# Designs tried in a protein design chat: miniprotein binders against q96jn8r1131to1294. Part 4

Target 1, 164 residues: q96jn8r1131to1294
Amino acid sequence: TLEFLENHGKNILLSNGNRTATRVASYNQGIVVINQPLVPQLLVQVRIDFLNRQWTSSLVLGVITCAPERLNFPASACALKRAAWLLRGRGVFHNGLKICEKFGPNLDTCPEGTILGLRLDSSGGLHLHVNGVDQGVAVPDVPQPCHALVDLYGQCEQVTIVNP

## First folded at step 8 (miniprotein)

Design kk2
Fold by ESMFold2, fold request of step 9:
Structure kk2 (fold): chain B 164 residues (1-164), chain A 96 residues (1-96)
Amino acid sequence: as target 1 above (164 residues)
Amino acid sequence: DELERKIEEIIYRAFELEDKGELEEALELIVEAIRLAVENKDKDLLVWAIYIIANIAQELGDPELLEKVLELAEEAYELTKDPEIKWLIEYLEKDL
């Protein structure tokens, strides 16, 4: 039932019943959003399928707290001006403001096959999972409803939604 | 409309400079963009610019600058009543 929305970055091709997103050009324009809002106990997981290690930076993972169906996405998630809570490298960002210096692994160094997960806890805390292991609360109280977002940036050329 | 587009371009250039670590140059641009956004009464660009100057000030680690940014954010809240500015004020107050 989890799929990527048809509204996505312009360099994305959806396949596999809209469960796989591939960036088919350039290094950016790769934003995808999961079609259902996060709810407590829902774990949204994506697997990193293909990386191009010629780039220094890799995917961005997070949530958007506004309705995603008709948004005009910027070229990169880091340029989202509003309603965005993002994990980038080792940092956590809200609308471009770094709110945490170091959280979880460095996303720029995650290898192919890594499974990244997002879920909300009962207090609205956003949790990151890495290969099934809860990394803790990245953001303590995100507004709801929110949708999981992946930016297939730089190194990251393909991700697939996988079951927990 | 043309002025709004130009203000937006200045903010985006400040954002790019910040990403490159050129914090002092980014600060100069974003201060100008805030002035123009207030003068033009552009609430959405003001909210965006306030977030950018807050991050620049945080990265510089200058307490005097952070206090000035909090004052700017409070003024921006009175102009916009934007809940994301309210969130930012509360965030900055915890650091102080």
Scores: ipSAE 0.629, ipTM 0.848, lowest interface PAE 1.3, mean pLDDT 90
Fold by OpenDDE base, fold request of step 9:
Structure kk2 (fold): chain B 164 residues (1-164), chain A 96 residues (1-96)
Amino acid sequence: as target 1 above (164 residues)
Amino acid sequence: DELERKIEEIIYRAFELEDKGELEEALELIVEAIRLAVENKDKDLLVWAIYIIANIAQELGDPELLEKVLELAEEAYELTKDPEIKWLIEYLEKDL
């Protein structure tokens, strides 16, 4: 089953069989990684459970291509120095470099209950799903293996892994 | 080691400045970080710094700077053979 790894950000508390991640302090230190690597046809989805709208930024979603078990997480996913492909706001980022200005809906404005998904296609393209709708390829030719990453940042205080 | 920590701190500062839109200051810091990373033979920090400088160059909209970044990346690749630097080179070449 899909679960969040025990190696996570300092402000994360896991529950519900490690399928729910809650940031219990501050606005950052909320990175979690899903245990199973992405493989073609596997749709990994998380639901935004709770938002605190005192912040403007929200969760970051993406993948890492390094071993997650030994990863030392920075305070935010945006500070991942390598092996990172991230969706933030409407942008797509690779190791801090913005590689796409506008992609899909703005993650900073997704309401509670929104289900966000990641899926690799047969050509190695990383797709974003929003409420079950394929938004297209966010990142072409993602190195494999890779793991889905969620940064519970700013507004986003809780997410839960959900089945497709 | 202490130097590694220093470099990492500089890069993080540059990142923060970049996020605040203080791109010129960020650029100065990241250039220094790159220099130090090369001297310290820190591949990971070098990769990080090169991506940051590339992003700064994009944000500044400076094609000449982007060319310099490309050259820098090529040199870094020769030193590290890091696939992520190779990716960056290919990415930059598409836009230049």
Scores: ipSAE 0.762, ipTM 0.901, lowest interface PAE 0.6, mean pLDDT 94
Fold by OpenDDE base, fold request of step 9:
Structure kk2 (fold): chain B 164 residues (1-164), chain A 96 residues (1-96)
Amino acid sequence: as target 1 above (164 residues)
Amino acid sequence: DELERKIEEIIYRAFELEDKGELEEALELIVEAIRLAVENKDKDLLVWAIYIIANIAQELGDPELLEKVLELAEEAYELTKDPEIKWLIEYLEKDL
């Protein structure tokens, strides 16, 4: 069963069998990681449940390739020192380095109810899915094992893991 | 230790400046952080700093600086043998 790990950002409250993450304070400190690593053809999806539109930026989505249970999370995923491959806005980032300027939809403008998915293909390519539609390969060769990461940042105050 | 903490603080500050678009000041700080990380043999902080300077150089659009970053990355790889540094080297070589 897919769940968020108990090791999470300081402002996160887990519920619904650890399948729902809610940021209960401020605009940051909202990183969560899904327990099971991504394997080829496994589609991991989260639904945006609640947005607070007083903020401009929204959630960050991606993967980490380090052991998530031992990770000390910074205030935002963008500040992860290493082992991170992230989607923010329309950009793709690796350890803070912008490796793609425009990819897929703008995550900062995804409405409530949007279902975002991550999937590895057989070649190690990381795919983004939006409402079930494959947006293509965001990262062509992701090191494995890796874990899906969601940063409930800014607008995004609640997400839930959903089954495909 | 104390030096590690100092290096980390510099890197965080550089990161914040980078995020604000203050790239020149971020560059100055991150260069210092790299120097100190090498001196202190702090592999993790070195990797982080190398990625930050790479991003700064990329955003500045300075090919000479990017070339210098590549050199720094190669040196860092010799010191660390870190696969993320290897990735960065390969990435930079493709973009240059």
Scores: ipSAE 0.697, ipTM 0.874, lowest interface PAE 0.7, mean pLDDT 94
Fold by OpenDDE base, look of step 8:
Structure kk2 (fold): chain B 164 residues (1-164), chain A 96 residues (1-96)
Amino acid sequence: as target 1 above (164 residues)
Amino acid sequence: DELERKIEEIIYRAFELEDKGELEEALELIVEAIRLAVENKDKDLLVWAIYIIANIAQELGDPELLEKVLELAEEAYELTKDPEIKWLIEYLEKDL
């Protein structure tokens, strides 16, 4: 069963069998990691439950290739020092380096109810899914094992893991 | 470690400046961070800083600076043998 790990950002409260993450304070410190590593053809999805429009940016979605249980999370995923492949806005980032400027929809403007998914293909390509639609390969040849990461940042205050 | 903390703070500041589009100031800070990270032999911070400077260079659109970053990354790889630095080198070589 897919769940968020207990090792998470300081402002996160887990509920619903650790399938729902809620940021209960401020605009940051909201990183969560899904327990099972991504394997080929496994679609991991989260639904945006609540947005707080007080803020401008929204969630960051991606993967980490380090052991999540030992990770000390920074205030935001963008500040991850290494082993990070992230989708922010329309950009794809690796350890802070923008490797793609325009990919998929703008995550900052996804409304509540949007279901975002990550899937590895047989070639190690990381795909983004939006409401069940494959947006293509965001990151080719992602190192494995890797874990899906969600940063409940800015507007995004709650997400829930959902089944395909 | 106090020095590690200092380096980390510099990197955070550089990152924030970069995020604000203040690339020149970010560049100055990140160069300092890289220097200190090398001195302190902090591989994680070095990797982080090198990726940031690469991003800054990319955003500035300065080919000469990108070449310098590549050289820096190569030197860093020799010191650390970190696979993520190797990735960056390969990325930069492909992009240049």
Scores: ipSAE 0.741, ipTM 0.888, lowest interface PAE 0.7, mean pLDDT 94
Fold by ESMFold2, fold request of step 9:
Order: structure tokens, then sequence, then C-alpha cells
Structure kk2 (fold): chain B 164 residues (1-164), chain A 96 residues (1-96)
């Protein structure tokens, strides 16, 4: 069963059988990771439950390709130094390098109720889904194993894992 | 430990400046951090710093700087043998 991993950002409170993550303080320290790696045909989906529009930036979504159980998370996913493939705003990033300027929607503007999904295709390409619609390949060949990651940053204060 | 912490702080400061759009100032700091990481033989900080300077150069849109960053990445690969640097070299070669 898909759950958020016990190792998470310092400001996260897990609830709902570890399927809901809430950032309970500040604007950062909100990294959560899904407890099992992505495999082809597995669609991991989270719903944006609560946003605070007082912040300008919002959640980051992506994958990490290193073992997450003992990883020391930085305050924000964008400061992950290694093994990270992230969707932030309108861009796609690898270890802080922007590799795609505009992919999918601007995550900073996604409203409450948006369902964001990640899956691998048969070639190891990472796909973003938005409300059930495949946005295409964000990253063409992600090293495996990888785990889905959400950073409840800025605007984003709560997400819940939902079924496809 | 103290020098390693100093290098990490410089890299983080360059990252903060890059995030604020102060790209030229970020470049000055990250060049210093790369020099120190090489001198201190800190492979992990060198890998991180090379990714940061590559992003700064890409955002500046300066093809001469990107070529110099590719040369730095090749040198960093010889020092570290880190597969993440190899990936970066291949990525940069596609853009050039």
Amino acid sequence: as target 1 above (164 residues)
Amino acid sequence: DELERKIEEIIYRAFELEDKGELEEALELIVEAIRLAVENKDKDLLVWAIYIIANIAQELGDPELLEKVLELAEEAYELTKDPEIKWLIEYLEKDL
C-alpha cells in the first residue's frame, strides 16, 4: 500500500494512515517521499488539499534515485545535491540544473483539488499526470530504483495520496 | 571539517544568489567554491558546485561560459570519477 515514508521533513505531520502529509509550521522543511519505488504502470497520485496563497511559490514534485530511508533532507527539495529529478514551477530540474524550461502546468498556480501523478513508462521516462491527463515525458530515462517525492513548500500545506 | 563547512556555506550562498536572480554574483562565489573544493579534495562538494555553475551559465545564456563549464566538468570527472558528472558532461555536449 502507498504511504508517505517515516523519514520526512521536520515540519511534516503524517495522518490518515500515513497517506496525508501536512506542513504544520513555516514555509519549508516539508519533504515527503512515497514508501515504495516507482515501477512501470504504477501511477502515484497526490491531491493538493490545502493551499495558503500568502506564499508565492508552491509544491515541488519529483523523484529521488537514492535510498530515502536514512537520507538527511535539506530544508527544500531544490537544495537536494544529488540523485534528484524535480518539477518546480514550470521547469524540470536535475540536482539544481534546469533541464526543461516549460513542462506541464505551472505548479505554483495549481489550485486546491488538483491531482498530480507520477509514473514511469516502459523506457524509464518519467511522466506527469494532471487531473488524469498525461503531460508527457518530463525526464526521458530516470535511473531506477526511484521514489516519488513531494515537497510541501510555500503555498502547499497538505497533500493526500489518492487512488488513480 | 571547518574548511569543508566553509566551502558548503559558499556553495549554498551562491545557490541563494542564483535563486534571487543575482547570477553574476552567484558565479563569482561558485568559482571560489570550486577552487576551494578542488584544493581540499572534497569530491561531493565539487560535484554539487559543478552542477550549480552549469545552471548559472545556462541561465546567463553565455555560450563561451558554457564551453568553459564543460571543460571544468571534464576536469571534475577526472578528479571524482562521479557518474553524475559524466551525465552532466553528456547533457552539456547536447546543448553545444
Scores: ipSAE 0.562, ipTM 0.822, lowest interface PAE 1.5, mean pLDDT 90
Fold by ESMFold2, fold request of step 9:
Structure kk2 (fold): chain B 164 residues (1-164), chain A 96 residues (1-96)
Amino acid sequence: as target 1 above (164 residues)
Amino acid sequence: DELERKIEEIIYRAFELEDKGELEEALELIVEAIRLAVENKDKDLLVWAIYIIANIAQELGDPELLEKVLELAEEAYELTKDPEIKWLIEYLEKDL
């Protein structure tokens, strides 16, 4: 079964059998990682449970391609120096380099209840799903193994892993 | 390593300036950070700094600068043999 990994951001509290992550302080230190690597038939989905509109920016979603169990996470996913492929706002980023200006919906405007999904296709392409609808290939060839990552940043205070 | 911390802080400062749209100041800082990272032989910070200058150059939209960044990335690859730099070189060559 899918769970958030025990190694996570300092402001995260795991609950619901490690399927729910809550940011309990500040606006950052909210990185969580799914405990199993993505494989082509695996759709990892999280529901946005709680947002705080005080903040302008919201969650970051993506993958890391290095082993996550012992990583020292930065305060935000955008400061990951390597092995990171991230969806932020409408942009796609690799290690701080913006590789796509506009992909999918603006994550900063996704409301509570939105279900966001990640999967790999057979070519190693990373797909975003929004409420069950495939948004296409965000990253065409992600190195494997990789793990899905969520940064409960800014507006996003809680997400829960949900079944497809 | 105090010098490593200094270099990392310069890179992070450049990243912050880039995010705020202060691209010329960010460029000045990141060039300094690259020089220091090479001098200190800090391969991981060099890789990160090369990604940052690549993003700055891309945001500026200056083809001459992008060509210089490609040359820097090729030099960084010779020094580091880091596959993240190889990926970046291939990416930049697509944009030329």
Scores: ipSAE 0.564, ipTM 0.831, lowest interface PAE 1.5, mean pLDDT 90

Design kk6
Fold by OpenDDE base, fold request of step 9:
Structure kk6 (fold): chain B 164 residues (1-164), chain A 96 residues (1-96)
Amino acid sequence: as target 1 above (164 residues)
Amino acid sequence: DELERKIEEIIYRAFELVDKGELEEALELIVEAIRLAVENKDEDLLVWAIYIIANIAQELGDPELLEKVLELAEEAYELTKDPEIKWLIEYLEKDL
């Protein structure tokens, strides 16, 4: 069963069998990681449950290739100094380096109810899915094992892991 | 420790400045962070800083700076054998 790990950002409250993450304070400190690593053809999906529109930025989605159980999470995924492959806005970032300028929809403008998915293909390419639609390869060759990461940042105050 | 935290803050600030398009100031900060990381022999922060300066160079569209970053990365790899630095080297070589 896919769940969020107990090791998470300081402002996160887990519920619903650790399948729902809620940021209960401020606008940051909201990183969560899904327990099972991504393997080829496994589609991991989260639904945006609640947005607070008073903020400008929204969630960051991606993967980490370090051991998530021992990771000391920074206040924002953007401050992950290594082992991070992140989708923010329309960009794709690796350890702070923008490796793609425009990819998929702008995550800052995805409405409540949007289902975001991550999937590795047989070649190690990381795909983004939006409401079940494959947006293509965001990262062509992701090191494995890797874990899906969601940063409940700014607008995004709650997400839930959903089955495909 | 405190120095590590300081370096991390500088690197993160540089990243934020890049996000705002303030590339020259970002470059100044990240160069300082690199110096501090080297002096403190902090390989992890050095690697991160190299990624950020690569990002800055990329955003500036400065091939000469990118080449310097590549050289820096190669030197760092000789020292650390960090696979993420190897990745960066390969990335930069393809982009240049």
Scores: ipSAE 0.842, ipTM 0.936, lowest interface PAE 0.5, mean pLDDT 95
Fold by ESMFold2, fold request of step 9:
Structure kk6 (fold): chain B 164 residues (1-164), chain A 96 residues (1-96)
Amino acid sequence: as target 1 above (164 residues)
Amino acid sequence: DELERKIEEIIYRAFELVDKGELEEALELIVEAIRLAVENKDEDLLVWAIYIIANIAQELGDPELLEKVLELAEEAYELTKDPEIKWLIEYLEKDL
């Protein structure tokens, strides 16, 4: 079953059988990683449960291509210096380089209840799903193995893994 | 390593300045971070700093700077053989 890994950001509290992640302090230290690598036919979905609209930025969603179990996570996903492919706002980033200016919706404006999904296609392309709708390929050829990552940043205080 | 953490903070600050549209300040910081990473022989921070200066150059739309970043990436690849730099070189070559 899909769960968040016990190795996570310092401000995260896991609950609901490790399927719910809550950021319980500050605006950062909220990185969580899904316990299984993405494979074809696996759609990892999280629901935005709780937002604090006092912040302007919100969650970051993406993958890491290095082993997550013993990784020392930085305070923010955007400070991952290697092996990271991230969707942030409307942009797609690789290790801090913006590789796509606009892709999918603006994550900073997604409301509570939004379901965000990640999957790999057969070519290794990373797809974003929003409320069940495939937004297309965000990253055309992601190295494997990779794990889905969520950074409960800024506005985003709680997400829950949901089934497709 | 306190110097390593300082370099990391400078690189991340440069990234944040890009978000704020402060591109010239970001460039000044990242150039200093690159110099420090080279002096400290920190290959991982050098690779990351090159990604960030590539981002800055792309946002500035400065073809001379992009050419210099590509040269820097090629030199870093010869030193490190890091596949992250190889990917970046290929990416930058498509833009030029």
Scores: ipSAE 0.847, ipTM 0.936, lowest interface PAE 0.5, mean pLDDT 93
Fold by ESMFold2, fold request of step 9:
Structure kk6 (fold): chain B 164 residues (1-164), chain A 96 residues (1-96)
Amino acid sequence: as target 1 above (164 residues)
Amino acid sequence: DELERKIEEIIYRAFELVDKGELEEALELIVEAIRLAVENKDEDLLVWAIYIIANIAQELGDPELLEKVLELAEEAYELTKDPEIKWLIEYLEKDL
């Protein structure tokens, strides 16, 4: 029942019942959002299907705390001006401010087949999972409702929503 | 409008310069963007620009600059009442 929202970046093609997103041009314009807000105990997972190693940067993962259905997405998630909490490379960002220098693995080096997960804990903390392993709290108190976001940036050309 | 798009481009360019380690150029650019956002009365761009100058100040590790950014954020909060700027003020106060 989890799907990528029809409102997405301009270079995205949705397939597989809107559970697979492919960036079909360029290196950007690849923002997608999950069609339901995160709730405590819901784990949203995506698998990295295809990477193009010609780029050095890869996908960005995170949440937005504003309604995504009619939002005008910028070319990259890092240009979201408000309501954005993003995991990028090794860092955590809020609206362009780096709030944590090193958290979890470097997303720029995750290989094809990696399963990345986001969930809220009972205290509103945002957790990253990597291949089923909880990496801890990236953001201790995320405003709700919030919506899981993936930016198929650079290396990342395809992701698929997976359920356990 | 054209000016709003220009201000957005300046703010994002300043963000990109931080990635490159060009902190002095980033600071010059973001100060210009703040002046333009104030002139244009664009509250949303002002708030975003303050997030970016906070990022630059943090990367510089300059406590005097961080104090000035906090003052700017507090003035912007009085103007906008934007909860995003309130969050930023609380974040910056942890360093003091």
Scores: ipSAE 0.844, ipTM 0.936, lowest interface PAE 0.5, mean pLDDT 92
Fold by OpenDDE base, look of step 8:
Structure kk6 (fold): chain B 164 residues (1-164), chain A 96 residues (1-96)
Amino acid sequence: as target 1 above (164 residues)
Amino acid sequence: DELERKIEEIIYRAFELVDKGELEEALELIVEAIRLAVENKDEDLLVWAIYIIANIAQELGDPELLEKVLELAEEAYELTKDPEIKWLIEYLEKDL
């Protein structure tokens, strides 16, 4: 069963069998990691449940290639020191390095109800899915094992893991 | 460790400056962070800093700086054999 790990950002409250993450304070400290590592042909999806327009920017989606259970999460995914491959806005980032300027839809403008998915292909390419539509390879040849990460940042206040 | 905290803060500040488009100031900060990371033999912070400076170089569109970053990364790799630095080297080589 896909769940968020108990090791999460300080402002996160887990519910619904740890399948729902809610940021209950401020605009940051909202990183969560899904328990099972990504493997080829496994589609991991989260739904944006609530947005708070008080803030700017929105969730960051990606993967980490370090052990998540002991990770000391920074206030935002963008401040992850290493082992991070992130989708922010329309950009793709690796450890703070922008490796793609424009990819897929702008995550900062995805409305509530949007279902975002991550999937590894047989070649190790990380795909983004938006509402069931494969947006293509965001990151080629992602190191494995890796875990899906969601940063409930800015506007994004709640997400839920959903089955395909 | 207070020094580690200082280095982290510098890197974080540099990163924020990049997001604001203040690339020249970010560059100055991150260079200092790299120096400090090397001196303190902090591999994690070194890796982070090198990635940030690479990002700065890309944003500046400065090929000469990118070349320097590549050299820096190569030196760092020789010291650490860190696979993420190796990745960066390969990435930069493709873009140059």
Scores: ipSAE 0.778, ipTM 0.890, lowest interface PAE 0.5, mean pLDDT 93
Fold by ESMFold2, look of step 8:
Structure kk6 (fold): chain B 164 residues (1-164), chain A 96 residues (1-96)
Amino acid sequence: as target 1 above (164 residues)
Amino acid sequence: DELERKIEEIIYRAFELVDKGELEEALELIVEAIRLAVENKDEDLLVWAIYIIANIAQELGDPELLEKVLELAEEAYELTKDPEIKWLIEYLEKDL
């Protein structure tokens, strides 16, 4: 039932019943959003399928708190000006401000096959899961509704939604 | 709007310069972007630019600059009443 929205970055091709997103050009324009908001008990997971190690940075993972169906996506998630909470590299960012230096693994070094999960707890805390292991609360108080986002940036060329 | 796109590009470039460790150049760019956003009356770009200068000030570890950024955020909140600026003010006050 979880799919990527048809509204996505311009370099994305959706396949596998809209559960797989592939960046087919360049290093950016790769934003995808999950087709329903996060609610408690919903774990959204994506598997990293393909990486191109010639790029230096990799995917960005996070949430937006505005409706995604008609957003004009920027070239990169880090250019989302409003309502964005992002995990990038080892840091957590809100609208371009680094609010945590180190949380969870370095996303730039996660290998192919890594399964990354997002869920919202009942208090509005955003949790990261890595290969099924809860990394704790990345963002303690995310406004709802919020929507899970992946930016297939740089190294990351394909991800697939997987079931828990 | 061509000017709006230009201001957005300057703000994002300043963000990228932080990644490269070019903090002084990032600061020069973001100050110009703030001036342009105010002149153009673009409240959304002003709010975003204030987040970016807050990031730069934090990376520099300069308490006087951080205090000036807080004052700027307070003035922007009075102009815009944007809850994203209120969040930023509360964040900065905890970390000072």
Scores: ipSAE 0.774, ipTM 0.911, lowest interface PAE 0.8, mean pLDDT 91
Fold by OpenDDE base, fold request of step 9:
Structure kk6 (fold): chain B 164 residues (1-164), chain A 96 residues (1-96)
Amino acid sequence: as target 1 above (164 residues)
Amino acid sequence: DELERKIEEIIYRAFELVDKGELEEALELIVEAIRLAVENKDEDLLVWAIYIIANIAQELGDPELLEKVLELAEEAYELTKDPEIKWLIEYLEKDL
């Protein structure tokens, strides 16, 4: 069963069998990681449950290639030093380096109810899915194993893991 | 470690400045971070800082700076053998 790990950002409260993450304070400290590593053709999806439009930026979505159980999470995913491949806005980042300027929809403007998915293909490419639609390869040749990461940042105050 | 936290803060600040388009200020900060990381023999922060300076160079569209970053990365790889740096080297070589 897909769940968020107990090791998470300081402002996160897990519920619904650890399938729902809620940021209960501030605008940051909201990183969560899904327990099962991504394997080829496994689609991991989260639904944006609640947005607070007082903020401009929204959630960051991506993967980490380090062991998530012992990771000391920074206040935001953008401050991950290594082993991070992130989708923010329309950009794709690796350890703070923007490797793609425009990819998929702008995550900062996705409305409540949007379902975002991550999937590895057989060649190690990381795909983004939006409401069930494959947006293509965001990151080619992602090291494995890797875990899906969601940073409940800014607007995004709650997400829930959903089945395809 | 207080110094480590300081360096981390500088690196992250540099990243934020890039996000705001304040590239020259970002460059100044990240250079300082690199120096501090080297002096304190903090390989993890050095690697991260190199990624950020690469990002700055890329945003500046400065091929000369990118080449310098590549050289820095190569030196760092010789020292650390960090696979993250290896990835960066390969990435930069494709862009030059």
Scores: ipSAE 0.869, ipTM 0.946, lowest interface PAE 0.5, mean pLDDT 95

